# VHH binders against Pleckstrin homology domain-containing family S member 1 (PLEKHS1): the designs that were tried, part 14

Target 1, 116 residues: Pleckstrin homology domain-containing family S member 1 (PLEKHS1), of Homo sapiens (Human) (q5sxh7r14to129)
Amino acid sequence: EVCKQDYFIKSPPSQLFSSVTSWKKRFFILSKAGEKSFSLSYYKDHHHRGSIEIDQNSSVEVGISSQEKMQSVQKMFKCHPDEVMSIRTTNREYFLIGHDREKIKDWVSFMSSFRQ
Below, E stands for the ipSAE of ESMFold2; O stands for the ipSAE of OpenDDE; V2 stands for 0.75 times the mean of E and O plus 0.25 times the DockQ between their complexes.

## First folded at step 12 (VHH)

Design q48 (from q46 with S50W S100R; framework vhh_7qbe_3; at its last look DockQ between E and O 0.04; V2 from the best seeds 0.00; counts 0 for: pae E 15.0 > 2, placed apart)
Fold by OpenDDE, look of step 12:
Structure q48 (fold): chain B 116 residues (1-116), chain A 122 residues (1-122)
Amino acid sequence: as target 1 above (116 residues)
Amino acid sequence: QLQLVESGGGLVQAGGSLRLSCTASGDTTSMGWFRQGPGKEREFVASISWSGGSTYYADSVKGRFTISRDNAKNTLYLQMNSLKSEDTAVYYCAASDYWRGFTLDEYEYDYWGKGTRVTVSS
């Protein structure tokens, strides 16, 4: 079941955080996986590039909690903090940069609603 | 820090089979195979999740190649059947520390082997 879809700039692994070119624009599809879980798949030119599993142990929020990281992202991409969402999974944290605060808020709200 | 060592490469006739192995010096999460042919860019071949439950293949190898892993042995495998001349390449093993699913993005892999050469003759 497809819930949402949109383009985001996806953060790279932590060791490449400061590498602007390592942040990739991908097409994301959010699908319901379980009662309280989602699969967030991303694509490049209609080709599946990977999937992020979001479950009860994950955390989704608007912005980036680390001020240092947020400032870095703002500098790199000239974005507003509310145009970014953080997805913290068991094994890593992802940052997705959009271009619409309302859409980011909607995505975060939607994903959070199923974890409550 | 993690070391990956590929093996199993060699010369094989078109239509033949070959099995590559990649031994990791320690525990890994997602693993994958990439290859670089003569005069070509490195390209994705196959990826496997930590548990081995999820796999993904490039369209060019789908149905012919099988990726698998033995976590007890810290070993990744690539069974290559129905080999073609265009499969000729150096095959690289890759591993990720931060991804338990699968990924096709090269930069998502943290460790790389030195590669093993596969040559398919017509």
Scores: ipSAE 0.025, ipTM 0.402, lowest interface PAE 3.9, mean pLDDT 90
Fold by ESMFold2, look of step 12:
Structure q48 (fold): chain B 116 residues (1-116), chain A 122 residues (1-122)
Amino acid sequence: as target 1 above (116 residues)
Amino acid sequence: QLQLVESGGGLVQAGGSLRLSCTASGDTTSMGWFRQGPGKEREFVASISWSGGSTYYADSVKGRFTISRDNAKNTLYLQMNSLKSEDTAVYYCAASDYWRGFTLDEYEYDYWGKGTRVTVSS
C-alpha cells in the first residue's frame, strides 16, 4: 500500500503564499487509494494532519509553472526549480519542496505512470 | 521554542574517535555543526540537508568526520575519527526552521545548542 515516503516543505493556502513561516515541513506517505489514484497523507510528529487525493483529474509536475511563483519560492528557500513538485487538484494547488532533484523526478514520474 | 541539546563530548587521545549527538525538541529543516576553539571565532564544521541526502564539510575535517541525521528521532550526529589536537573545541548543534541550502555562514541558522566540549590530548 505504501509506495513512497519522505519529508517535504508544504505550501500553505494561496492567501498565505508569501508568508514563509506558513510553509511547513511535513512527513508525506504516498499510498495507492485505487488502481488509478493515490492518497498523499502528511504528518507532523507522527500525527496525521491531512491528505491530498490524487486522481485522474489531478496533475503532478516538476517545478512550478507560474514563473512569478517559482521565482518567489526560489528566493524564499534558495532551491532549484527541479527540487519542487506541483500537485494540482480540483480545489487547490500544492507545492512540495525537497532538496534532491532526482527524488523529485522519481516521485513525479511514479505518480504520473498510473495514467490519472 | 525549538531546543537543541548536544551530548557525547569528552576527553580523548589524539588519533581517537568520538561521536556527538544533538536532539531537537521539534521539527527542523537544515542542521549543522559548528565549533569554537580556544581564542578563536566559531567556525563551520559540517551541514546536512533536510532529507539527509546532501552533506557538506569544512576542508579541515573532510574525510575524518561524518555528519548524519535520524529524522524519526529528531537527532543529528557527528562521527569524529582520527582526532587531532586542533579539533579541541566546544561543538555546537545548529538548526533552521525553514528549508535552506547548505552554507558555512552562522546567520543561516536560527537555533543553537549550548554546546558540548571536546578535548583532544596529545
Scores: ipSAE 0.000, ipTM 0.139, lowest interface PAE 15.0, mean pLDDT 82
ESMFold2 (binder alone), look of step 12: mean pLDDT 82; pTM 0.853

## First folded at step 14 (VHH; framework vhh_7yz9_2)

Design f1 (from e3 with Y100E E101Y; at its last look DockQ between E and O 0.08; V2 from the best seeds 0.00; counts 0 for: pae O 5.6 > 2, placed apart)
Fold by ESMFold2, look of step 14:
Parts: sequence; C-alpha cells; structure tokens
Structure f1 (fold): chain B 116 residues (1-116), chain A 119 residues (1-119)
Amino acid sequence: as target 1 above (116 residues)
Amino acid sequence: QWQLVESGGGLVQAGGSLRLSCTASGFTFSKYAMGWYRQTAGNEREWVAFITYGGYTTYADSVKGRFTISRDNAKNTVYLQMNSLKPEDTAVYYCAATTEYDEWSFDYWGQGTPVTVSS
C-alpha cells in the first residue's frame, strides 16, 4: 500500500507563505488510496499532522508555476526549481522541497502516472 | 495545566477602538504562534490575525489596516489592537496557540471575550 516515503520541507498555509520559519520539515508517506487516487500523509516525530489527497481534481508538477513564488522559495531555501514540487488540491496548494532533483522528478512522475 | 485568558472586550461605538489581551500560562509562550479568531452566533469561527513566535504577522482581508496583532513574551501576552471598529466586527473573540500551525490547527483555545460595536 505504501508506495513511497521520504522527508520534505512543506509549505505553510498561504497566509504564512513568506514566513520562512512557518515552513516545516515533515516525513511523508505516499499510499495508494484507490485505483485512481493517492493519500499523502505527513508526520512530525511519528505524530500524524495531516494528509494530502491526490486524485483527478488535483495536480502535481515540478517547480512552482508562479515565477514570483518560485523566486521567493529559491531565496528562502537556496534551492533549484527542480528541487520543489507543487501539489494543488481543491482547497490548498502545497509546495514540497526535497533538495534532490531526481527525487522530486521521481515522485512527480509516479503520482502523475496513476492519475486518469 | 494550560490556560489562555482573554480580556478587554466590551461595548464600543462604531469608529472606536478596543485592545484585546490574551494571557497564557502552563506552557512556554515564546515557542508558540498565536492567533485571534471571532465568531458570531450560528456561524463558524473566522480567522482574524496571526503572529508567529518570531513576530511575523498576517491578517484577514476584512481587518487589514484596522487591526494590529502583537505579543509581549515577557508578559506571556498576545494583543489585538482594533481600530476603526465597525458593526460587522461584533463577535466573540478567541485567542489560540500552536507550535504546529502549518495546518491551521491550534493546540489551545481561550474562552472568548465578547465585543459589541454599536452603530
């Protein structure tokens, strides 16, 4: 059921985007939730903090589409755009920073290949 | 045992000002981010303002330019200065605290302090 797991730095709610200390390192576990969906759960110190549901109503991409936001993230974390993934759901947009462009590419490709 | 105690609410004329206070005990205040919420009867709580432990502030659009959140770690207190008050600001105001605020999920909530703004 567990497909992938690793650490990422996760964005806060959009109201706190510019607050660098509001970005948190979390452990993520990606699991198949059904034939057309994933559940991406995240944890701090083994304590469950939340989940991101990946389905046909969501999107996953490498980098951040907004040039202004991408530049801000690069400045805050000294990272390359290929070291960030964006996950858009109905209610929230998440940015995950991995500092490993091959890991980001692999996760995005995996989550995108099960959609549709 | 933790506590969050709000004070400073009351009746005020439109255009007037109030300062709300929320004093914390039973946890390390300086490590917590603090927020203010408000609620009218029959509705869900509405976020108003938020301040991180490092002092970064953010506000709901409806209160920007009129309300200011601040904190005094020496007094374990967060404040909400409310200026240019309008009747639509009438609500019960709650303070809240969290160390893990990236989910809009607060660990501690106060009892609330009522604010009435008369026209």
Scores: ipSAE 0.076, ipTM 0.497, lowest interface PAE 5.3, mean pLDDT 87
Fold by OpenDDE, look of step 14:
Structure f1 (fold): chain B 116 residues (1-116), chain A 119 residues (1-119)
Amino acid sequence: as target 1 above (116 residues)
Amino acid sequence: QWQLVESGGGLVQAGGSLRLSCTASGFTFSKYAMGWYRQTAGNEREWVAFITYGGYTTYADSVKGRFTISRDNAKNTVYLQMNSLKPEDTAVYYCAATTEYDEWSFDYWGQGTPVTVSS
């Protein structure tokens, strides 16, 4: 079941965090995977480029908790902190940059409501 | 000239295991992220797994917990250990190399190795 979809700029692995060209705009599709879990898949030109499993062990929040990282992202992309959401999984932390604070808030709220 | 050569494909029973190898030549292997993809007739190529030059790994949800990607830079080789195989895993598996991560533009592709999982 598809729940939400939108474009975001996706962060690269941590070792490439400071490389602005390693951040890629992708089309994201959020779908239910279980009662309290989601699959967040992203695409480039309709081609599947990866998926993020979001379950009870994951955390989703508005902004970036690290002030240093948040400042770096703001410098690179000239965005507001509330236009960014963080998804922390067991294996990796993702940062997704949007362009609408309300949409980011909505995405975070939606995913959080099913996981608690 | 650059080359990626896959090997290890074949026929295996459901629940079985298979290990694919991809050997690279003609480019600086250690500077590239390596990936495995698979494709069935009439469908687009599907991403399976990626490993960065530093060893960071990511997997498609469909293979998480079952497949493991690894690399040996000394041998210019990337591996895909496939466990608990399912008929749905049947496909031609391709090795890919890129200086980018997260399945962006790919610089090099292998010729593919077929994997058939029987029920």
Scores: ipSAE 0.020, ipTM 0.235, lowest interface PAE 5.6, mean pLDDT 89
ESMFold2 (binder alone), look of step 14: mean pLDDT 82; pTM 0.831

Design f2 (from e3 with Y100W; at its last look DockQ between E and O 0.11; V2 from the best seeds 0.00; counts 0 for: pae O 8.3 > 2, placed apart)
Fold by OpenDDE, look of step 14:
Structure f2 (fold): chain B 116 residues (1-116), chain A 119 residues (1-119)
Amino acid sequence: as target 1 above (116 residues)
Amino acid sequence: QWQLVESGGGLVQAGGSLRLSCTASGFTFSKYAMGWYRQTAGNEREWVAFITYGGYTTYADSVKGRFTISRDNAKNTVYLQMNSLKPEDTAVYYCAATTWEDEWSFDYWGQGTPVTVSS
């Protein structure tokens, strides 16, 4: 069940955070996996590149909590803080950069509504 | 139509300096991230330096501390200041432009400017 889809720039693993070229634009598809869980799959040229499993133990929010990281992202991509969303899973933290603050808000709100 | 024109290449002695320029036209320069690449005959083109539209810079390990990338949006120009040049830096240097909208893997490319570093 596909819920949403859009393009985002996806953050690399934490050790590559400051590597601009390691941030990749991907096409994301959000699908419901369970009653309160999602699978967020991302693609390059229609090829599946990975998935983020979002469940009750995950957190989704607008922006980046760390001001230092937020400032770095703003410096690298010249984006507004509200154009970024954070997805923290048990395994990894992801930062997704979009173009539209309202779309980011909508994505975060949508995912949060099913998890809570 | 878009265009990238490199200049500033030439012959330089090892330890010397050179400044490359790349002037862009035909697209909104300020919305593009700009990069420098280099290529030798028979080898793949390799990334050298990158500067985002926000001014963040990053470099290949092989040129860190020696090369500096900068941009002047008013002049639609990106620069590569190359100091402490080595023979290994000999290559054709290419300017490239990319945007989020045009995908990171899609670049506009210049014709290149040759750099030769003699020992």
Scores: ipSAE 0.008, ipTM 0.261, lowest interface PAE 8.3, mean pLDDT 88
Fold by ESMFold2, look of step 14:
Structure f2 (fold): chain B 116 residues (1-116), chain A 119 residues (1-119)
Amino acid sequence: as target 1 above (116 residues)
Amino acid sequence: QWQLVESGGGLVQAGGSLRLSCTASGFTFSKYAMGWYRQTAGNEREWVAFITYGGYTTYADSVKGRFTISRDNAKNTVYLQMNSLKPEDTAVYYCAATTWEDEWSFDYWGQGTPVTVSS
């Protein structure tokens, strides 16, 4: 079941972090995957491109914990820290940039409150 | 149909240099990011270097400072300049092309060119 959906700009693999053109706008669909887990699928032009599996070992927060990385993203995209969320999984860290800080807070709160 | 044709591999002494080339046809080269990968027998394919369609480059730690990736869109060619070669660089080197820089899902792969670095 779909819980939330919206557009975000998604970070590339860490090796390409500083490559602005490697950050991609994607449509995200958040679905419950289990009692304490989510699947966050993303799409380009209605084509599935991948998914982020969010479980009890994952971390979801507003902003980027690394001050150096947060400053870089702010310079690259002229955005406020409250317009970014970080998702850390076992294998990778993802940064999602939205236009609306209330949207970011809502998504982070939703994912955090049901992962326990 | 599409092709990626690698050349420039061979046998070289440790400390030497090789320049690999990969020429593309059958797709719009300038819209693709290009990568070089390598593989030794019995192991997973290892990323070496990547260049975006806009020219941004990135490298695996094991080759930083020794290898340089570049592209010439007019010639539909990506290069890997390999300097200060070591025996551990011995592998089959593959060229690859993708529009999916954030997933590293490659649309096209070359056949591979063997590189042997002797001591």
Scores: ipSAE 0.020, ipTM 0.437, lowest interface PAE 6.6, mean pLDDT 87
ESMFold2 (binder alone), look of step 14: mean pLDDT 81; pTM 0.821

Design f3 (from e3 with S105Y; at its last look DockQ between E and O 0.07; V2 from the best seeds 0.00; counts 0 for: pae E 9.1 > 2, placed apart)
Fold by ESMFold2, look of step 14:
Structure f3 (fold): chain B 116 residues (1-116), chain A 119 residues (1-119)
Amino acid sequence: as target 1 above (116 residues)
Amino acid sequence: QWQLVESGGGLVQAGGSLRLSCTASGFTFSKYAMGWYRQTAGNEREWVAFITYGGYTTYADSVKGRFTISRDNAKNTVYLQMNSLKPEDTAVYYCAATTYEDEWYFDYWGQGTPVTVSS
């Protein structure tokens, strides 16, 4: 069941974090995956490119908790911390830039409705 | 169904060169990004190089300027040219494939080819 969908700029793998050209605009679809989990799938030009599984071991936050990383993202994208969300899973940490503080707050609040 | 077969490993003196090849079968190679990893005994696999299906390349800091990844889609093959080899480059080298160009998880892995760099 689709819950939310929108475009975000997605962080690359951590090895490429500082490469601004490695950050990609993707279309995201958030769906229920189970009682307390979500699947956040992303697409380029309508082609599925991957997914982020959000469950009890995951966390979702507004901004980036690492001061160093938040400052780097602000420099790269000239954005406010409230325009970024962080998703930490067992496999990886993702940063999504929305360029809309209210959208970011809405998505984080929705996904945080369950305990991680 | 699928296979990734590495070749070109062996014993080489420090300062020498080797060219690794990885030939794919059982999947549509041109739609996959490819990577090389290496592993020494008792350690985690270490990323070495990555190439997208469009040809964009990235390298670990430890090999930049010495190693070059390339691909030939007509031959379903990815290469790792290793120059100025050091004893620290001694490892089993694995190739890997993924459909996700900007993701670091891989759908397929090879069996590995050993490389020994003697002093």
Scores: ipSAE 0.012, ipTM 0.197, lowest interface PAE 9.1, mean pLDDT 84
Fold by OpenDDE, look of step 14:
Structure f3 (fold): chain B 116 residues (1-116), chain A 119 residues (1-119)
Amino acid sequence: as target 1 above (116 residues)
Amino acid sequence: QWQLVESGGGLVQAGGSLRLSCTASGFTFSKYAMGWYRQTAGNEREWVAFITYGGYTTYADSVKGRFTISRDNAKNTVYLQMNSLKPEDTAVYYCAATTYEDEWYFDYWGQGTPVTVSS
């Protein structure tokens, strides 16, 4: 079941965080994977490039908790903190940059509502 | 030392089936997302199927409905069941493992197993 879809700029692995060109704009599709879990897949020109598994152990929030990282992201992409969401899984932390604060809030709220 | 070993490739007629296996060693298999990819001579390697840590699966449009990816963590093995094979499925098939599930940041690759589908 497809729940949401939109474009975001996706952060690279942590070792490439400061590499602007390693941040990629991708098309994201959020789908229900289980009762309390989602799969967030992303694509480039309809080509699958990866997926994020989001479950009850994941953390989803608006902005970036680390002030240092948030400032870095703002410098790199000239974005507002509320235009960014963080997805922390057991394996990795992702940062997704949008251009609409309300959409970010909506995505975070939606994903959070099913993790309780 | 880590290792991915593919098997199950071979020659098959169009409409036939094959089941590929990829057995992993030297790393914690259950913490890796696994993928199958394929490549023909002179072309780039293309994504075929992907399975996450928790078992969520995705497929390229060209194989959706025909191929099935699965994993057995107890055996450290990922499978690719290929049904209704077509000549255009002919390629070397590669198994890959990644902790990132992201782009092409794969930690490990197999040596590949050839699949030939005849008309």
Scores: ipSAE 0.030, ipTM 0.341, lowest interface PAE 3.7, mean pLDDT 89
ESMFold2 (binder alone), look of step 14: mean pLDDT 83; pTM 0.842

Design f4 (from e3 with T98V; at its last look DockQ between E and O 0.52; V2 from the best seeds 0.00; counts 0 for: pae E 6.2 > 2)
Fold by OpenDDE, look of step 14:
Structure f4 (fold): chain B 116 residues (1-116), chain A 119 residues (1-119)
Amino acid sequence: as target 1 above (116 residues)
Amino acid sequence: QWQLVESGGGLVQAGGSLRLSCTASGFTFSKYAMGWYRQTAGNEREWVAFITYGGYTTYADSVKGRFTISRDNAKNTVYLQMNSLKPEDTAVYYCAAVTYEDEWSFDYWGQGTPVTVSS
């Protein structure tokens, strides 16, 4: 079941964090996977590029907890902290940059409500 | 099939230098990014340096100014020049190939080459 969808700029692996061109704009589709889990798939030109599995062991929040990383992201993309959300899984941390604070808040709230 | 073989490890004194090599086979080397990791017993593997297919380089803070990663596409080889070595650099060093099928992933690793830096 598709719950939400939107465009975000997705962070690269940590080794490429400071490489602006390694951050990619992708189309994201959030789908319900289980009772308290989601699958967040992203696409380029309708081609599947990857998926983020979000479960009870994941954390989702507005902004970036590391001030240093947040400042770097603001410098690179000229964005507001509230236009960014962090998704931390057991395997990797993702940063997704939007352009609307309310949408980011809505996404974080939605995903968090199912993982209590 | 994909294969990575590291070499160049050994014992050196603090302040010394080593040059590691990683030779790739079984895939089009020039199309993939390469990285170096290191690991000590009981600890998780940490990344050391990274170089994209286009030559963009990044380094861990702990090795900046001392280590240099480079690649020779004609030889299918990635290098790690390690200068001003410290005892805390002691570890098994691994090279990894990054595929772009899933927005970058380190899917292929070598067997590792040990580096020991004595005080």
Scores: ipSAE 0.037, ipTM 0.338, lowest interface PAE 3.2, mean pLDDT 89
Fold by ESMFold2, look of step 14:
Structure f4 (fold): chain B 116 residues (1-116), chain A 119 residues (1-119)
Amino acid sequence: as target 1 above (116 residues)
Amino acid sequence: QWQLVESGGGLVQAGGSLRLSCTASGFTFSKYAMGWYRQTAGNEREWVAFITYGGYTTYADSVKGRFTISRDNAKNTVYLQMNSLKPEDTAVYYCAAVTYEDEWSFDYWGQGTPVTVSS
């Protein structure tokens, strides 16, 4: 079932990190996928573009742990670290920019509550 | 039906230069990001450089400042200019056609062109 939905700016694959035009605004839908997992699907104009599986092996944090990358995102988007969340999976690390500190904290807290 | 063909590899002395070419056919070249990878025997392919369909370039740290990727959409060709070559650059070089809108998809690979840099 759908738990949360909102827009974020999504990072590109890591090789294109510094390409501002490769960061894309997407609509995200967070759904419960199992007892302790979520599926975070994202869309462009109602068309499904991909999904991020969040489970016990994933990490969800406010900000970006790499200081170098965090500084780059702050310069590119003129944002505060509290306006960004990081999602690390086995396959990839994603950065989502929300420009709303309360929204970012709410989403991170929600997704983290079942894994602690 | 689709094809990517690398050329321009060879033997070169350390400090020298080579220009690799990769020519595409059988698909819409201009919609793809193009990349170069390299591989030594027994190892996984290492990313070297990408150029997006819009012309943005990005490089692996090990080649920044020495290698330049470019593309000519009229010729369906991607180039890798390799300067200040080192023995560590010795590898088989592959080009790839890649889509990256949301996820990487390595749709097409070339057969490779060997590059040997002697000390």
Scores: ipSAE 0.017, ipTM 0.431, lowest interface PAE 6.2, mean pLDDT 86
ESMFold2 (binder alone), look of step 14: mean pLDDT 79; pTM 0.792

Design f5 (from e3 with Y100E E101Y S105Y; at its last look DockQ between E and O 0.12; V2 from the best seeds 0.00; counts 0 for: pae E 5.5 > 2, grease 24.6 > 24.2, placed apart)
Fold by ESMFold2, look of step 14:
Structure f5 (fold): chain B 116 residues (1-116), chain A 119 residues (1-119)
Amino acid sequence: as target 1 above (116 residues)
Amino acid sequence: QWQLVESGGGLVQAGGSLRLSCTASGFTFSKYAMGWYRQTAGNEREWVAFITYGGYTTYADSVKGRFTISRDNAKNTVYLQMNSLKPEDTAVYYCAATTEYDEWYFDYWGQGTPVTVSS
C-alpha cells in the first residue's frame, strides 16, 4: 500500500549533522503500516538503506523547529525553510530537503492527517 | 576477497596509552567510512569512534578527549590512539567499514583485538 514516493536529501545521524557530504539523496517510498502508522523506506540505486517508522509518538512538520539547525541547513543547501520537512521519532530526528515548497507541504499534510 | 586485520592490542596499566591499527584489503578503502567498536562479554558492542571517508571524526562521550581516530588511505589503515586508559576501557576492539551509515550498518567487521587495562 504505497501512498507516495519521491527523492529527498536526507540528514545523517545527528553526530554527523555538520558533515555536508554525509547528507544523502535517497528515494523514499511512503506506505501504510497500520491504521495509524506509516513506514517511510529509503533507497540508494534500488537498494534498501533504511526505514522511518511514523506513528502516534512521531511528529512531522514543515521546516526545522531549532532556529540554529534551520539556519545551518539554509546555509549548507541554500534552501527556504518551507523546502525542508522534519520527522521526529522516538529514536531519531530526520530532515528531508525537497527544494519544492508544495511537495513538502503535501507530504507533511498527508502524513499528519490521520492524527486528526 | 576482503579483509580487516586489527593489531596493537594487549595489556597496559591504567593511565597508559595504546595504539590500535586496522589494515584493509580487497576493497577500495578510500571510499569507506571506518569505525571502532568495543565489546565485553555478555554485552552489546559499543560504538567508540567513527571517521568518514572525507576525514570527519566523531566520538562516543565516554572516550572524547582521550581517544583519537585517524586514517591513512595510502596504507589502507585506520588507527585508534587510546590515551589515559582506564580499567573500564578493557574490551575486545573491532574495526568496521561501510560506504553507508544511515542506520550504523557496516559491510565489513574485523575479528577484534583484545585490550586489557589493569589497575
Scores: ipSAE 0.039, ipTM 0.448, lowest interface PAE 5.5, mean pLDDT 87
Fold by OpenDDE, look of step 14:
Structure f5 (fold): chain B 116 residues (1-116), chain A 119 residues (1-119)
Amino acid sequence: as target 1 above (116 residues)
Amino acid sequence: QWQLVESGGGLVQAGGSLRLSCTASGFTFSKYAMGWYRQTAGNEREWVAFITYGGYTTYADSVKGRFTISRDNAKNTVYLQMNSLKPEDTAVYYCAATTEYDEWYFDYWGQGTPVTVSS
């Protein structure tokens, strides 16, 4: 079941965080994977490039908790903190940059509502 | 040290089936997404199938409906069931492990197992 879809700029692995060109704009599709879990798949030109598995052990929030990282992202992409969401899985943390604060809030709220 | 060992490759006729296995060691298998890739001489390695640590699967369009990826965490093994094989499926097949199947990060790779599909 497809729940949401939109474009975001996706962060690279942590070792490439400061590499602007390693941040990639992708088309994201959020789908239900289980009762309390989602699969967040991303695409380039309709080609599946990867997925993020979001379950009850994951954390989803608006912005970036680390002020240092948030400032870095703002400098790199000239974005507002509320235009970014963080997804922390058991294995990795992702940062997704959008251009609409309300959409970010909506995505975070939606994913959070099913993890309880 | 970590290791991925593929097996199950070989020669098969078009329309036939093969089942590849990849056994992992040296890392926490259950926390990794696993994938199968394939490569022919002179070409880039291409992904074939992924399976997340939670069991979510995805496939390249060229193999969808014919190939099935699965995993057994108790055996630290990922499988690729290949049915309705075609000559264009001929390649060396590689097993890979990643934190999540992300386009930027692959932690481990196997040595590969050859698959040849004859007409």
Scores: ipSAE 0.042, ipTM 0.398, lowest interface PAE 2.5, mean pLDDT 89
ESMFold2 (binder alone), look of step 14: mean pLDDT 83; pTM 0.843

